# Designs tried in a protein design chat: VHH binders against Probable aspartoacylase. Part 16

Target 1, 295 residues: Probable aspartoacylase, of Acaryochloris marina (b0c2k7)
Amino acid sequence: MNTNHIRQVVIVGGTHGNERIGLYLVKKFNQDSSLLFRPNLTTNCLIGNPQACKENQRYIETDLNRCFIKADLDNHLLGRHEEKQAKVLHEQLGPKGNSENFLLDLHSTTANMGLTLILVNDHPFNLHLAAYLTHHNPQVRVYRWTQENQENAFVSSLCQLGFAIEVGPIPQGILLASLFKETETLIHQTLDYLEQVNRGASPPLPKTLTLFQHLEVVDYPKTSNGELAGMIHPQLQGRDYQPLNPGDPIFLTFEDQTLFYEGCSTVWPIFINEAAYYEKGIAMCLTHKQDISLK
Below, E stands for the ipSAE of ESMFold2; O stands for the ipSAE of OpenDDE; V2 stands for 0.75 times the mean of E and O plus 0.25 times the DockQ between their complexes.

## First folded at step 9 (VHH; framework vhh_8h5u_2)

Design r3 (from m1 with S58R; at its last look DockQ between E and O 0.76; V2 from the best seeds 0.72)
Fold by ESMFold2, look of step 9:
Structure r3 (fold): chain B 295 residues (1-295), chain A 123 residues (1-123)
Amino acid sequence: as target 1 above (295 residues)
Amino acid sequence: EVQVVESGGGLVQPGGSLRLSCAASGFTFSSGRYAMGWYRQAPGNQHERVAIITSGGRTNYPDSVKGRFTISRDNAKNTGYLQMNSLKSEDTAVYYCARGYDFFPGYTEFDYWGQGTQVTVSS
């Protein structure tokens, strides 16, 4: 671990305006900041995309959570709503890649993702915190997205320390009280850990962390003219983080034909049937479950 | 003011060739490791991707055009190209170029689109 003091935590909700759990947690904390008070930690909250939140829409013109590559942040000719909003957030939370702040970006999903941490880098601090959270909250899963020679574009990439929290399943545009409370608990567990770091009292950690490493994306089956030709197979629907073996059902066509997973090894699908990903051609993300050693 | 602009469309007989160009302005393809793509839309149809070239130079084509169409890019000229050979009547469509970014391994999203150039294959 190379970081011994967190200057502040920034909690972002409403990066996607129809993901209401994060938005309303930020509103709750802004209404009563004493809820986040810890004597050795400073915590602030932001609404990522206020206009999209007002309209209960994922975004106004383009996906804010794709707008944070440095070349785009530095390009003032990029003037769509979310591109402008990304520059506002960059000014507040940057420079991109800083190690002074911890960024917690709150998302929700229609997929059965439970409480997922989405890591966009391999910083030891983030891996150690993920290990702490999974140890103390068995519902937590860790999804790692890393890609050689390609810059991450998510809001969470603005800071070296931090990650996204993705919770589900929940329909777009609504609240579920049980999931809201589970998310709030996870936030407090995160803040408690960060305060312990600032006090010089970091807890002991397991030697390994189980995580799910991104492999690839699978699209829905399509007809020759590009129309949707099938759906997630009923035996796979809702089974995020569970193994998919070669030969297992993966899709069901509208003609009632089963399509099978034809890969050569077991994978762990996630974001299965995420509503926001139909426009992106993503039926699911395939991952590899693995243990990594903590350094 | 960020845009991509197509040129080179027109009327061509079956079996002929066309070369489309895609000029970028307001950004540089190499500055952010952007991808480039070509899409087409015939009347009454959904758009179809016909070519992609990643920032690393890898290309991808659907079976409908594979072997006949070639995408390329010249980062120094900030321009992409689509060479279309052995054209068929079913290639008649408006062709759009697009800027994209590789967000996952093997996965590209496009965020800026041209206004399109008409390609008509008829005789």
Scores: ipSAE 0.715, ipTM 0.877, lowest interface PAE 1.5, mean pLDDT 92
Fold by OpenDDE, look of step 9:
Structure r3 (fold): chain B 295 residues (1-295), chain A 123 residues (1-123)
Amino acid sequence: as target 1 above (295 residues)
Amino acid sequence: EVQVVESGGGLVQPGGSLRLSCAASGFTFSSGRYAMGWYRQAPGNQHERVAIITSGGRTNYPDSVKGRFTISRDNAKNTGYLQMNSLKSEDTAVYYCARGYDFFPGYTEFDYWGQGTQVTVSS
């Protein structure tokens, strides 16, 4: 893979059909391709899950953003809607493990995530770009969803270069002009960086990158029969990327009992109270804040 | 078609044992990052996860069944198992097998489920 020259960028919106910002950005850019023009770069925009988008649902039969495991992509017996769609996208964007594309996957969340870049690998190119973007916009956070020798199932994992953009808070199925514009700006900044690289330039980068490394997920408290037994504690609600210390409140039961974080060290929760994750048993993700040296 | 099919359920007395089987087809448990899980649902209750085995062979159990239930896989047969010992009346439920993915340690998502097998513990 030649990281000194990026030939093609692919922007995917509508991976989840009820996350509208990415969908309508893709629509906008497809209506006027000149908006994304760079002399030394080709950019294409795709809708990830057209049917889900049409129906304003996260997905039709299964989460598309879980359908990109290589073994599944190679399995013709998988016949659910999103499994088939994943194979279509794989054909266009792949092959997984050997794609030359730079991929941006656009998402939104009901959680107070702000502007987040989600990395699914440790490729130096992506880390440098993330550093570039965070330098230009200090509001941008970097969430690393990767583990050593672990295959990712996201659409973004089809390509070694690229990442997902996750913005929030925004209710499902609606648009917010501010987040729409901020996402658009991040896209342009990304394309500018890639154009500079293609011209042989070296954009100035900070010496270090701050990122949030995934640690684990936390479920809501449950009754013995599996029902929800509590809610996100009011003191934790909306405090994505803020430190959570041992002994801090994390849940409030329906009987007004406070449950506390029982970990041994400070963590930084994200995706707090994400609506889509109730079915997944995820009340929040825990991360560790890290500074990595860029070389 | 990809599917998992449970078998081995039935009526057993308290203190008895039962072994459930989960036959996989259309995929192999030993391929990729597949996990396997057992769930149960009693009347009026939600689904409860009673066992997980990750792609790497790590197992996890809730306190309700820990020490009594054992999950395992036979790669040659492409079959999962749930050995249930010291059964209690509270274990009465429909038991489901599911295929899943290991995303991180302690975090597994499941995408294919069986139709379930009835387990009844009664004197």
Scores: ipSAE 0.704, ipTM 0.875, lowest interface PAE 0.9, mean pLDDT 94
ESMFold2 (binder alone), look of step 9: mean pLDDT 83; pTM 0.838

Design r4 (from m1 with G32S; at its last look DockQ between E and O 0.79; V2 from the best seeds 0.00; counts 0 for: pae E 2.2 > 2)
Fold by OpenDDE, look of step 9:
Formats: C-alpha cells, sequence, structure tokens
Structure r4 (fold): chain B 295 residues (1-295), chain A 123 residues (1-123)
C-alpha cells in the first residue's frame, strides 16, 4: 500500500443511528462539498446506517459496527439489516485487507471520553497522524483497539489507513455544538495532514506518541440470576483516562457496598458507564497508558 | 440462513447427566473467527452464561457450574456440545447456544442464538 499518496478519503457518519454528530457532519459536508476541498485529495461522505439514523436508534437488528468480519462479509447467508448494509459498505469502501481508502468513522459516546482517536491497527501512517493530531490538540486521546491475531469487526477495519473518532460525553440522540465543532476541526486537521503528505511534505511530529492500549473489559456486578447488582462507584464515574489503582473503588452495590479494583497494576479505564454497553455487559474498558517511539 | 439449533434437553434426576448439542448451519464453528457460548434462563431470571469456548479453544465457566459442565466442539459435525454432570435442581432452565466473536481476550460478543432446549432437574 502506498502511504505516500492518499487519493481517497471516506468519512462515515451514522454507523450508529443515535450518534447524531457524525450524521449531521456528513449531511453538512454533502450539502457543501467545498468545505472539505483539498487540491490533491478527494473526500466523500456517507451515512453508515441510514435506516437506524432515520429511526434514531443505535441499530435496527444488530450492531453495524460488529458486522465487518471478513468471513461474515463473504457469507451471503447473513441477511440481517446491518449485515446486508455491511456488505454494501464493504463493496464501496473495501475490499477489507486491500483497500486504498483512508477511512474516518465518526462516533459519539455517553462516557466522558473527550476527543478520542480509536486505532484498530499498528500502521505507522496512522500512528504518525495520531501524533500529529495530538500535538495540535493536547486534549485528543488515542485508544488502540488491537490485539495480535485477532480480527477487528469495526467498519474502520475495512481500510488499513484511518481510524474512528469518538467524542463525548453526549447523550444519545442529541447534538452538542462544542463536540460538533471539535469533531469538525479534527476532520479538517486530518485532511490538512493528508494534503501535506500528498504534496510531498513531512509534517513535524513529536518523537513519541502517548496512547492507551486496550487490555480488557469489565462487566457490572451481577446477581446469580444475571441482574445488575451495582453501579459505577461515584469516585470512578466520569474518570475516563484517569489512573485506577489496585484497591480503588470501582462499583457500588444497591446495598451500598463498595467493590474495589482487584487488578495487580495501575490501569486507565475508558468508556465508563457507556449507555450502549449495558446490553454488551461492559461497565468499562481497561487500558494501559503507553509511550511509543515514532520512527 | 445462519442458524444454531439446540437439542438434548429433557427431564433428569438430581445427580444425573445430560449432553446438549448445538448444530450450526450457514457458518462453520471450527472457524478461528467464531466462539461459542451456552446460556441458560430460568423463569423470572436473566440469561446466565454457563460456558464459553473461544475461537482459540479456550474455555471458561462461572463458579456455579465449574467442574460440572464442559463445553466442546466437533469440527467434523459442525456441532457444539455442553456436557452437564452432577445436575442440580437449580440447573433447571432453558438452555441456549450462541455464536460469538472474540474481540479481545476476556470478551466475546454473541450475535446468533438458538431457540433453546428445556432442561428440567427434578426428583
Amino acid sequence: as target 1 above (295 residues)
Amino acid sequence: EVQVVESGGGLVQPGGSLRLSCAASGFTFSSSRYAMGWYRQAPGNQHERVAIITSGGSTNYPDSVKGRFTISRDNAKNTGYLQMNSLKSEDTAVYYCARGYDFFPGYTEFDYWGQGTQVTVSS
């Protein structure tokens, strides 16, 4: 893959239908394509799950952002709404594993994630771009969702180049002007970087990139019959990307008992109390803060 | 169509054994991409995961069934199994098989479920 010249950028909003910032950014850009114009770059915007967006639901039958496993994309027997839609998107943006597109997938979260870039691979181009973006905006965090020998199922995984933008906190189904503008700014900064690269320039980058590497997920405490037995502890609520140490409180039971983190080392929780993840059995994700050297 | 179909449920006495089967169609369980899980639901209760086997073949059980239940797959038959030994009255439930994905170690997401098979443990 030629990483010295990016010809096509694809911006996807509305992968989840109740995350409105990405949807309306795509709408805005489709109304006026000149807003994203770069001389040496073509940018297209599309809505990931139009039906879900119309209904202001995360999805219709299944999570679209879990439908991009290669084996599933190649399986014509998968016929749920989002499975079919994933195949449509794959045809447009793919093929997975051999796409030359640069893909931005826009999301929002109810969790206090701020501005987060979600990487699904270790491609040096993406790491360098992430470093560029974090340098220009120190509020930007980088979350790396990658594990050796595990395929990612996200739409962003269709392309080797690109990442997801995750912004929060924002309730489902609404818009916040501040996050809308901040997301828009990140998009423009990304396009600027790509344009510079296409012009043969080497944007100045820091020598190191700080990122948060995914470790594991943690579920809520549950009763023997599978019911919720507690909540995020008040001391942990909203403390995304803050260090969590062994022995720190993580849950509060309905009987006012405190449950503590029993890990052996400091971790950095993210997606704390994300509304969409209750159905997934995820109270938070644990990460390890890392500084990586950029070549 | 992608389907998983459970079978093997029935009435058994406490201390008895049952072997449930999960026949897969439309996909291959032996694929390195898919996990399998067994869930159960008793009346008035939520679904409880009683066994999981990852795409890599690792297994996990909750304490409630650990040492008594065993999950496995037969690649040649494209079928999953749940061997249940030393059954107790509290094991009475509808048991479901599900296909899943391993996104990261310790987390599997399931996307296709069977209709379930009734298991009743009673004297």
Scores: ipSAE 0.436, ipTM 0.753, lowest interface PAE 1.4, mean pLDDT 94
Fold by ESMFold2, look of step 9:
Structure r4 (fold): chain B 295 residues (1-295), chain A 123 residues (1-123)
Amino acid sequence: as target 1 above (295 residues)
Amino acid sequence: EVQVVESGGGLVQPGGSLRLSCAASGFTFSSSRYAMGWYRQAPGNQHERVAIITSGGSTNYPDSVKGRFTISRDNAKNTGYLQMNSLKSEDTAVYYCARGYDFFPGYTEFDYWGQGTQVTVSS
């Protein structure tokens, strides 16, 4: 392993204030830090956007999870609430791209995403950990939300090691006990792996990892006036991570017309009908399911 | 303070032309993958995108203005432009320029808007 010592683990909850599972896990761990104790790890928790969490809102002025572009972090004239908060987090968790800290950013979604790891880079450490987690927890899926030659703007991009955990489906602003417990279990499985690494152990890993590579986003159909003209087709709703073949239904218009997927190859849509993404023009994210070799 | 400020709006006859400018301050369009967009809002209509120019210079237009409107940018002047030709009464709106970022292929999010400049096309 090229990166065999984790100086600290940082668990972030409430990067989006209405994603309550991560927020309340951080609150739980801050109330009793012994719950996270491993003798060979230092683990800290923090709330990403405290004011948005107080208001039970995704954000106050702008999406915090878009504020970590290096040029923006270095630009002190960017003074909106989340831009200031991003600089606070950068001071705590940076410099951006460091390899000594491990960052775990907790999110939840209205989409049927189950337990998803969102990778923002291809660091072998992260791929090996993702393989460990999927092997020991079959409910886990891995989404690589990256693009070549592009800087990632998510909180998790502050560190080379780590990723986001995205759990759903869950309505905005509430808690579900089953997802809360499943998320907590996944956190402990992650810490167990990191403890083994810091102890000098080499946990056995599968030879391959199945992951879903981000391709592109698809917006809802719109009228000439910019109004919403259709919805996710009933046959697609809730079928995150399942194949969408050329010619399959993708949208249903308000006039009951079915629109079909016109791509040349099978894709795996996810974040289908995510409530937070209407404002972003995202009806779904298309991915390519692939196996990668862990060498 | 980071700003984009529109200018060049006014009253024109149908068939006329206007050129809008978008001056950026507090950031530099070329310092990262920043994009620029033009949006409009007219009485009786929702907010509408009318042009995007990516950090790489690619442009995109809705059918309602394609062939009549042209977006451009001058990175040295930190300024963007919207050339509007063959104007119609239906183009009457407040026009806003916006700064965005190219997060993924085919996907730009906008995070700063100007105060807008009125364009009125009437006889």
Scores: ipSAE 0.598, ipTM 0.840, lowest interface PAE 2.2, mean pLDDT 92
ESMFold2 (binder alone), look of step 9: mean pLDDT 84; pTM 0.841

Design r5 (from m1 with D102E; at its last look DockQ between E and O 0.79; V2 from the best seeds 0.00; counts 0 for: pae O 11.6 > 2)
Fold by ESMFold2, look of step 9:
Structure r5 (fold): chain B 295 residues (1-295), chain A 123 residues (1-123)
Amino acid sequence: as target 1 above (295 residues)
Amino acid sequence: EVQVVESGGGLVQPGGSLRLSCAASGFTFSSGRYAMGWYRQAPGNQHERVAIITSGGSTNYPDSVKGRFTISRDNAKNTGYLQMNSLKSEDTAVYYCARGYEFFPGYTEFDYWGQGTQVTVSS
């Protein structure tokens, strides 16, 4: 049995200001908090980066979702807009790594990610909830990027319990009603599970969870002077979570040359052609699909 | 407030050597898992990564400079270095140092940049 008692659920939208689904879900819930009511939960919503949301921009000076490593939170000389905002969120939701709050950080992507849960730790509570959600909503996929001795810098790392929800595909700066509704449904499924936990019971869970473990990032091909030399290959575009085998096409150059995946084993690319990742040098993230056993 | 500052640029003959320094203030490289990097930009070109060194001392270089350039760091002095040997005219650029963080294994993002120092390899 799960013995955790969740004091508060916090739903964050607008950590990136041009990811509008999360922002408007938070605004909807703030206008009518009865929509989130469960008798054994306290649920609050907040906007992660209000100024970036006002400007319909990902961020003002730097990516807020990179500002939560402990050394930076403790460094008061870091005074850029998002560094100050990270300290505000830390005061509200910290100390970093606390286990009394549950945090959902809402994001959206131009990549064909469907409904993705992004786990930044291996806490059994999060794995059990992920298993519940994938069982009850087969469109949900689970992406985990944890490594031994690596500190996560995402907003979601402020709390031990919780994760990010990444939904797509959706262009930056707009809303899509169907994806908005699917995201809202996933939020309610999450709250229903958490309500059951706080009532002293949990639903039956499957014994295994299929997840996609982060391996590495791959950049776009570049010319010798650093300009883009190619694009995601048409065979790969939009095929997030599908296998990429050795020898499969991965890029198409502007001179119509196909570049091939040169790895020695099958991988599962995700975040394929994510617009926000061009500035980061990420064409896709490679993952390893695996089943893990649940306790 | 928080900054990195380059020094050591200048004019050098082809085949010569130059050593750049990157002094940090407002933070210490050892206080977190901070990486250091050097990038360069020639007129009309995009920024090119030249070297990265992690907190653990692992280094990475593109083929264009591998074997000729060496990045290092001295945590006690809160300073990084780029030793550039066998310089070629194509190495002429403004060189920027940066503070970074390894967010995934083998993947570093940089969040504080210096103003740059000009390196010119004449003719």
Scores: ipSAE 0.726, ipTM 0.870, lowest interface PAE 1.3, mean pLDDT 92
Fold by OpenDDE, look of step 9:
Structure r5 (fold): chain B 295 residues (1-295), chain A 123 residues (1-123)
Amino acid sequence: as target 1 above (295 residues)
Amino acid sequence: EVQVVESGGGLVQPGGSLRLSCAASGFTFSSGRYAMGWYRQAPGNQHERVAIITSGGSTNYPDSVKGRFTISRDNAKNTGYLQMNSLKSEDTAVYYCARGYEFFPGYTEFDYWGQGTQVTVSS
């Protein structure tokens, strides 16, 4: 892949149907394509899960953003709504592993994530761009969800170049003007960077990028029969990207018992108390904060 | 279409044994990072995972069944199994097989479930 020239950008909103910011950004841009115009770049916007968007729910039958495993994409026997939709998107945006598109996947969360770029690989181009964006907006954080020899199942993984934008906190199904505008700004900054690259420029970058590397997920406390047995501790609620030390409180049981973090080292929790993750058994994700030297 | 179908349930006495089978179709356990899980649900209770086997063959059990239940997979037959020994009355439930995808170590999502098979432990 030639990273010196990006020809096509694809912006996806509505991957989850009840995350409205991305959906209405896509609608806005489709109404006026001149808003995203760059001389040396073509940008297309599309809705990831139209049916789910119409129904204002996360998905119809299964999470679309889990349907992009290569083996599943190639499996014609998979016929659930989002599985079929994933194949459609794959045809448009793919092929996975060899796509020339730069892909932005727009999301929102009920968790206090602020402005987050979610990287699913360690491609230098994406890291440099992330550094560029964080430099221009210090509020932007970078979450890297990559594991050695692990395939990502997100729509963003269809393309080597690109990432997801995750903004919060925002309740499901609503719009917030502030997050809408901040997301829009990030999109424009991204396109500006790509345009500069296409013109042969090298935007100035910091020497290092701070990112949060995924470590593991943590489930809520459960009873023996699998029911919830507690909540996010009040001291942890909303403390996304803040350090959590061994011995710090993480859960409060319904009987007012405090449960503590039993890890061996400091971690940085994210997606704390995300509404959509209750069904997934995820109370939070743990990350390690690290600085990466940019080459 | 992706399907998993349980079989092997029935009535047994306390202390008895059963072997459940989970026949998979529409996918192969040996391809990708598919895990297999066994869940059970007793009346009035939520589902409980009683066993999981990862794509790499690692197994995990809750304390409630550890030492008594064994999950295994025959890739050639594309079938999973749950060997249940030393059964107790409290093991009475509908048992479900589920396909899971292991996104990364320690996290598996389950997306396809069988119809379940009834296991009743009673004297």
Scores: ipSAE 0.000, ipTM 0.205, lowest interface PAE 11.6, mean pLDDT 93
ESMFold2 (binder alone), look of step 9: mean pLDDT 84; pTM 0.844

Design r6 (from m1 with T108V; at its last look DockQ between E and O 0.03; V2 from the best seeds 0.00; counts 0 for: pae E 20.8 > 2, placed apart)
Fold by OpenDDE, look of step 9:
Structure r6 (fold): chain B 295 residues (1-295), chain A 123 residues (1-123)
Amino acid sequence: as target 1 above (295 residues)
Amino acid sequence: EVQVVESGGGLVQPGGSLRLSCAASGFTFSSGRYAMGWYRQAPGNQHERVAIITSGGSTNYPDSVKGRFTISRDNAKNTGYLQMNSLKSEDTAVYYCARGYDFFPGYVEFDYWGQGTQVTVSS
């Protein structure tokens, strides 16, 4: 893969059908392609899950953003709506592992995530770009979802280059002008960076990048029969990317009992109380804040 | 099409044993990072996960069944199992097997479920 020249950028909105910012950005750009024009770069936009978008649902039969495991993409027996759609997208954007595309996958969350770049690999190009974006906008956070010898199932994993943009908080199914514009700005900044690279320039970068490395997920407290038994503690609600220490409150039971974080070290929770993750049994994700040196 | 089908349920006395089977088709447990889980649902209750086995072979059980239930897989047969020993009346439920995927260490998502098999523990 030639990282000194990026020929094709693909922007995906509507991977989840009820996350409207990405969908309407894609619609906007498709109506006027000149908005994304760069002399040495071609950018195409597409809707990830058109049917889900029409229905204003996260998905039709299964989460599209979990359908991009290589083995599943190669499995012709998988026939659910999003499984089929994943194969269509794979054909367009892939092949996984050998794609030359730079991929931006646009998302939004009900959690107080602000502006987040989600990396699914350790490719230096992506890290440098993330550093570039965080330098230009200090509000931008970087969440790295990588594990040793673990394959990612997200659409963003189809391409080695690129990442997902996750913005919040925003209720499902609605638009917020501020987040819409901020996402649009990040897209343009990304394209500007790519254009500079294609021109043979080396954009100035900071020496270090701060990122939040995924550690684990935490479920809500449950009864013995699997029912929800508590809520996010009021002191934790909305405190995404803020440190959580051992002994800090994390849940409040329906009986007004406080449950505490029992980990051994400080962590930084994200996706706190994300609406879409109730079905997944995820109350929050825990991360470790890291500073990495850039070459 | 991906399918998992449970079998082996039935009536058993307290203290007895039962072995459930989960026959998988449309995928193979030995490929990729597929996990397998067993769930149960008693009348009026929500689904309870009673066992998980990851793609790497790690197992997890809730305290309610720990030491009594054992989850396993036979890759050659593409079949999962739940060995249930020392059964109690409170174990009475419909038992479901599910395909999962090891998304990252410590987390498994489940995406395909069987139709379930009835297990009744009664004297």
Scores: ipSAE 0.000, ipTM 0.213, lowest interface PAE 10.4, mean pLDDT 92
Fold by ESMFold2, look of step 9:
Structure r6 (fold): chain B 295 residues (1-295), chain A 123 residues (1-123)
Amino acid sequence: as target 1 above (295 residues)
Amino acid sequence: EVQVVESGGGLVQPGGSLRLSCAASGFTFSSGRYAMGWYRQAPGNQHERVAIITSGGSTNYPDSVKGRFTISRDNAKNTGYLQMNSLKSEDTAVYYCARGYDFFPGYVEFDYWGQGTQVTVSS
């Protein structure tokens, strides 16, 4: 049995202002909070970056979802728009690392990620919830972005309990009703689980959880001056979570040459060709598919 | 196989100096937007970042070591360094080298760590 008690669930939308599904779900719930009502659960919604949302931009000065390192939150000399907003959110949702609140951060992606949970810690509560969600919603995949001795800077890192939901594919700055409804369903499934936990009656869980463990990021081919020299290979585009074997095509250069994956083992790429990641030099994230034994 | 391996730790009297090395293999620091960091963990404490150098050569240090520690790298040797001067007993820790990606100003994600090298500062 889980022994956690969730005092508050916080749903954040619009951490990136051009990721509209999360923003409009939060607006919907703020207009009628009864939609989220569970008798044993307090649920609140926040817009993470209101100014970026007004501008339909990912961010105003810097990526809010990189502003939650503890040292940076404590550094009052960091005064860019999102750095200030991060301190506001920290005051509302902190202290960073608390275990009484559950934080659900809503994102969307141009990559073919379906419904993805992004875990940034190994907390058993999060793993158990992920297992519940994948069992009751077979479209859900779980991506665990953890590395030993690395502090996470995401909004979701303010709380030990919770994670990001990343849905796609969807172009930046628009809405898709089917993904909107699927995301809303996943939110309700999450709240149903948390309600059961707070009642002291956790549902039975599968014995294992299949997840995709972060290995590394892969940049686009670049010239010596850092300019793009190639693109995601057509055979790879849109094949998020599918195996990439040694020798498979990975890039196509502007000179029509195929570059091949030369790693030693099969990996599962995700965030393939994410539009927001060109500025970051990330063509894809490589993962290792694995089964985790639960309690 | 990507690796970073620390060396140069040891026992030093207070006020002394050490130079740690971080030898990289399986990748080249100059082949991309790689950064390097040094972290330490003292017994009973959490990890603390003590230095970072970005792909563009910018450096950052916490106040606890600023002016005493200097991070550098030699791309031709594929090796990073941490010069530690004026060592104090509170600098006693295991020191870890880390490789990171320098995604944009103010943001580096670290993806590979070494196994650590012990630095002990005692009389």
Scores: ipSAE 0.000, ipTM 0.107, lowest interface PAE 20.8, mean pLDDT 88
ESMFold2 (binder alone), look of step 9: mean pLDDT 82; pTM 0.823

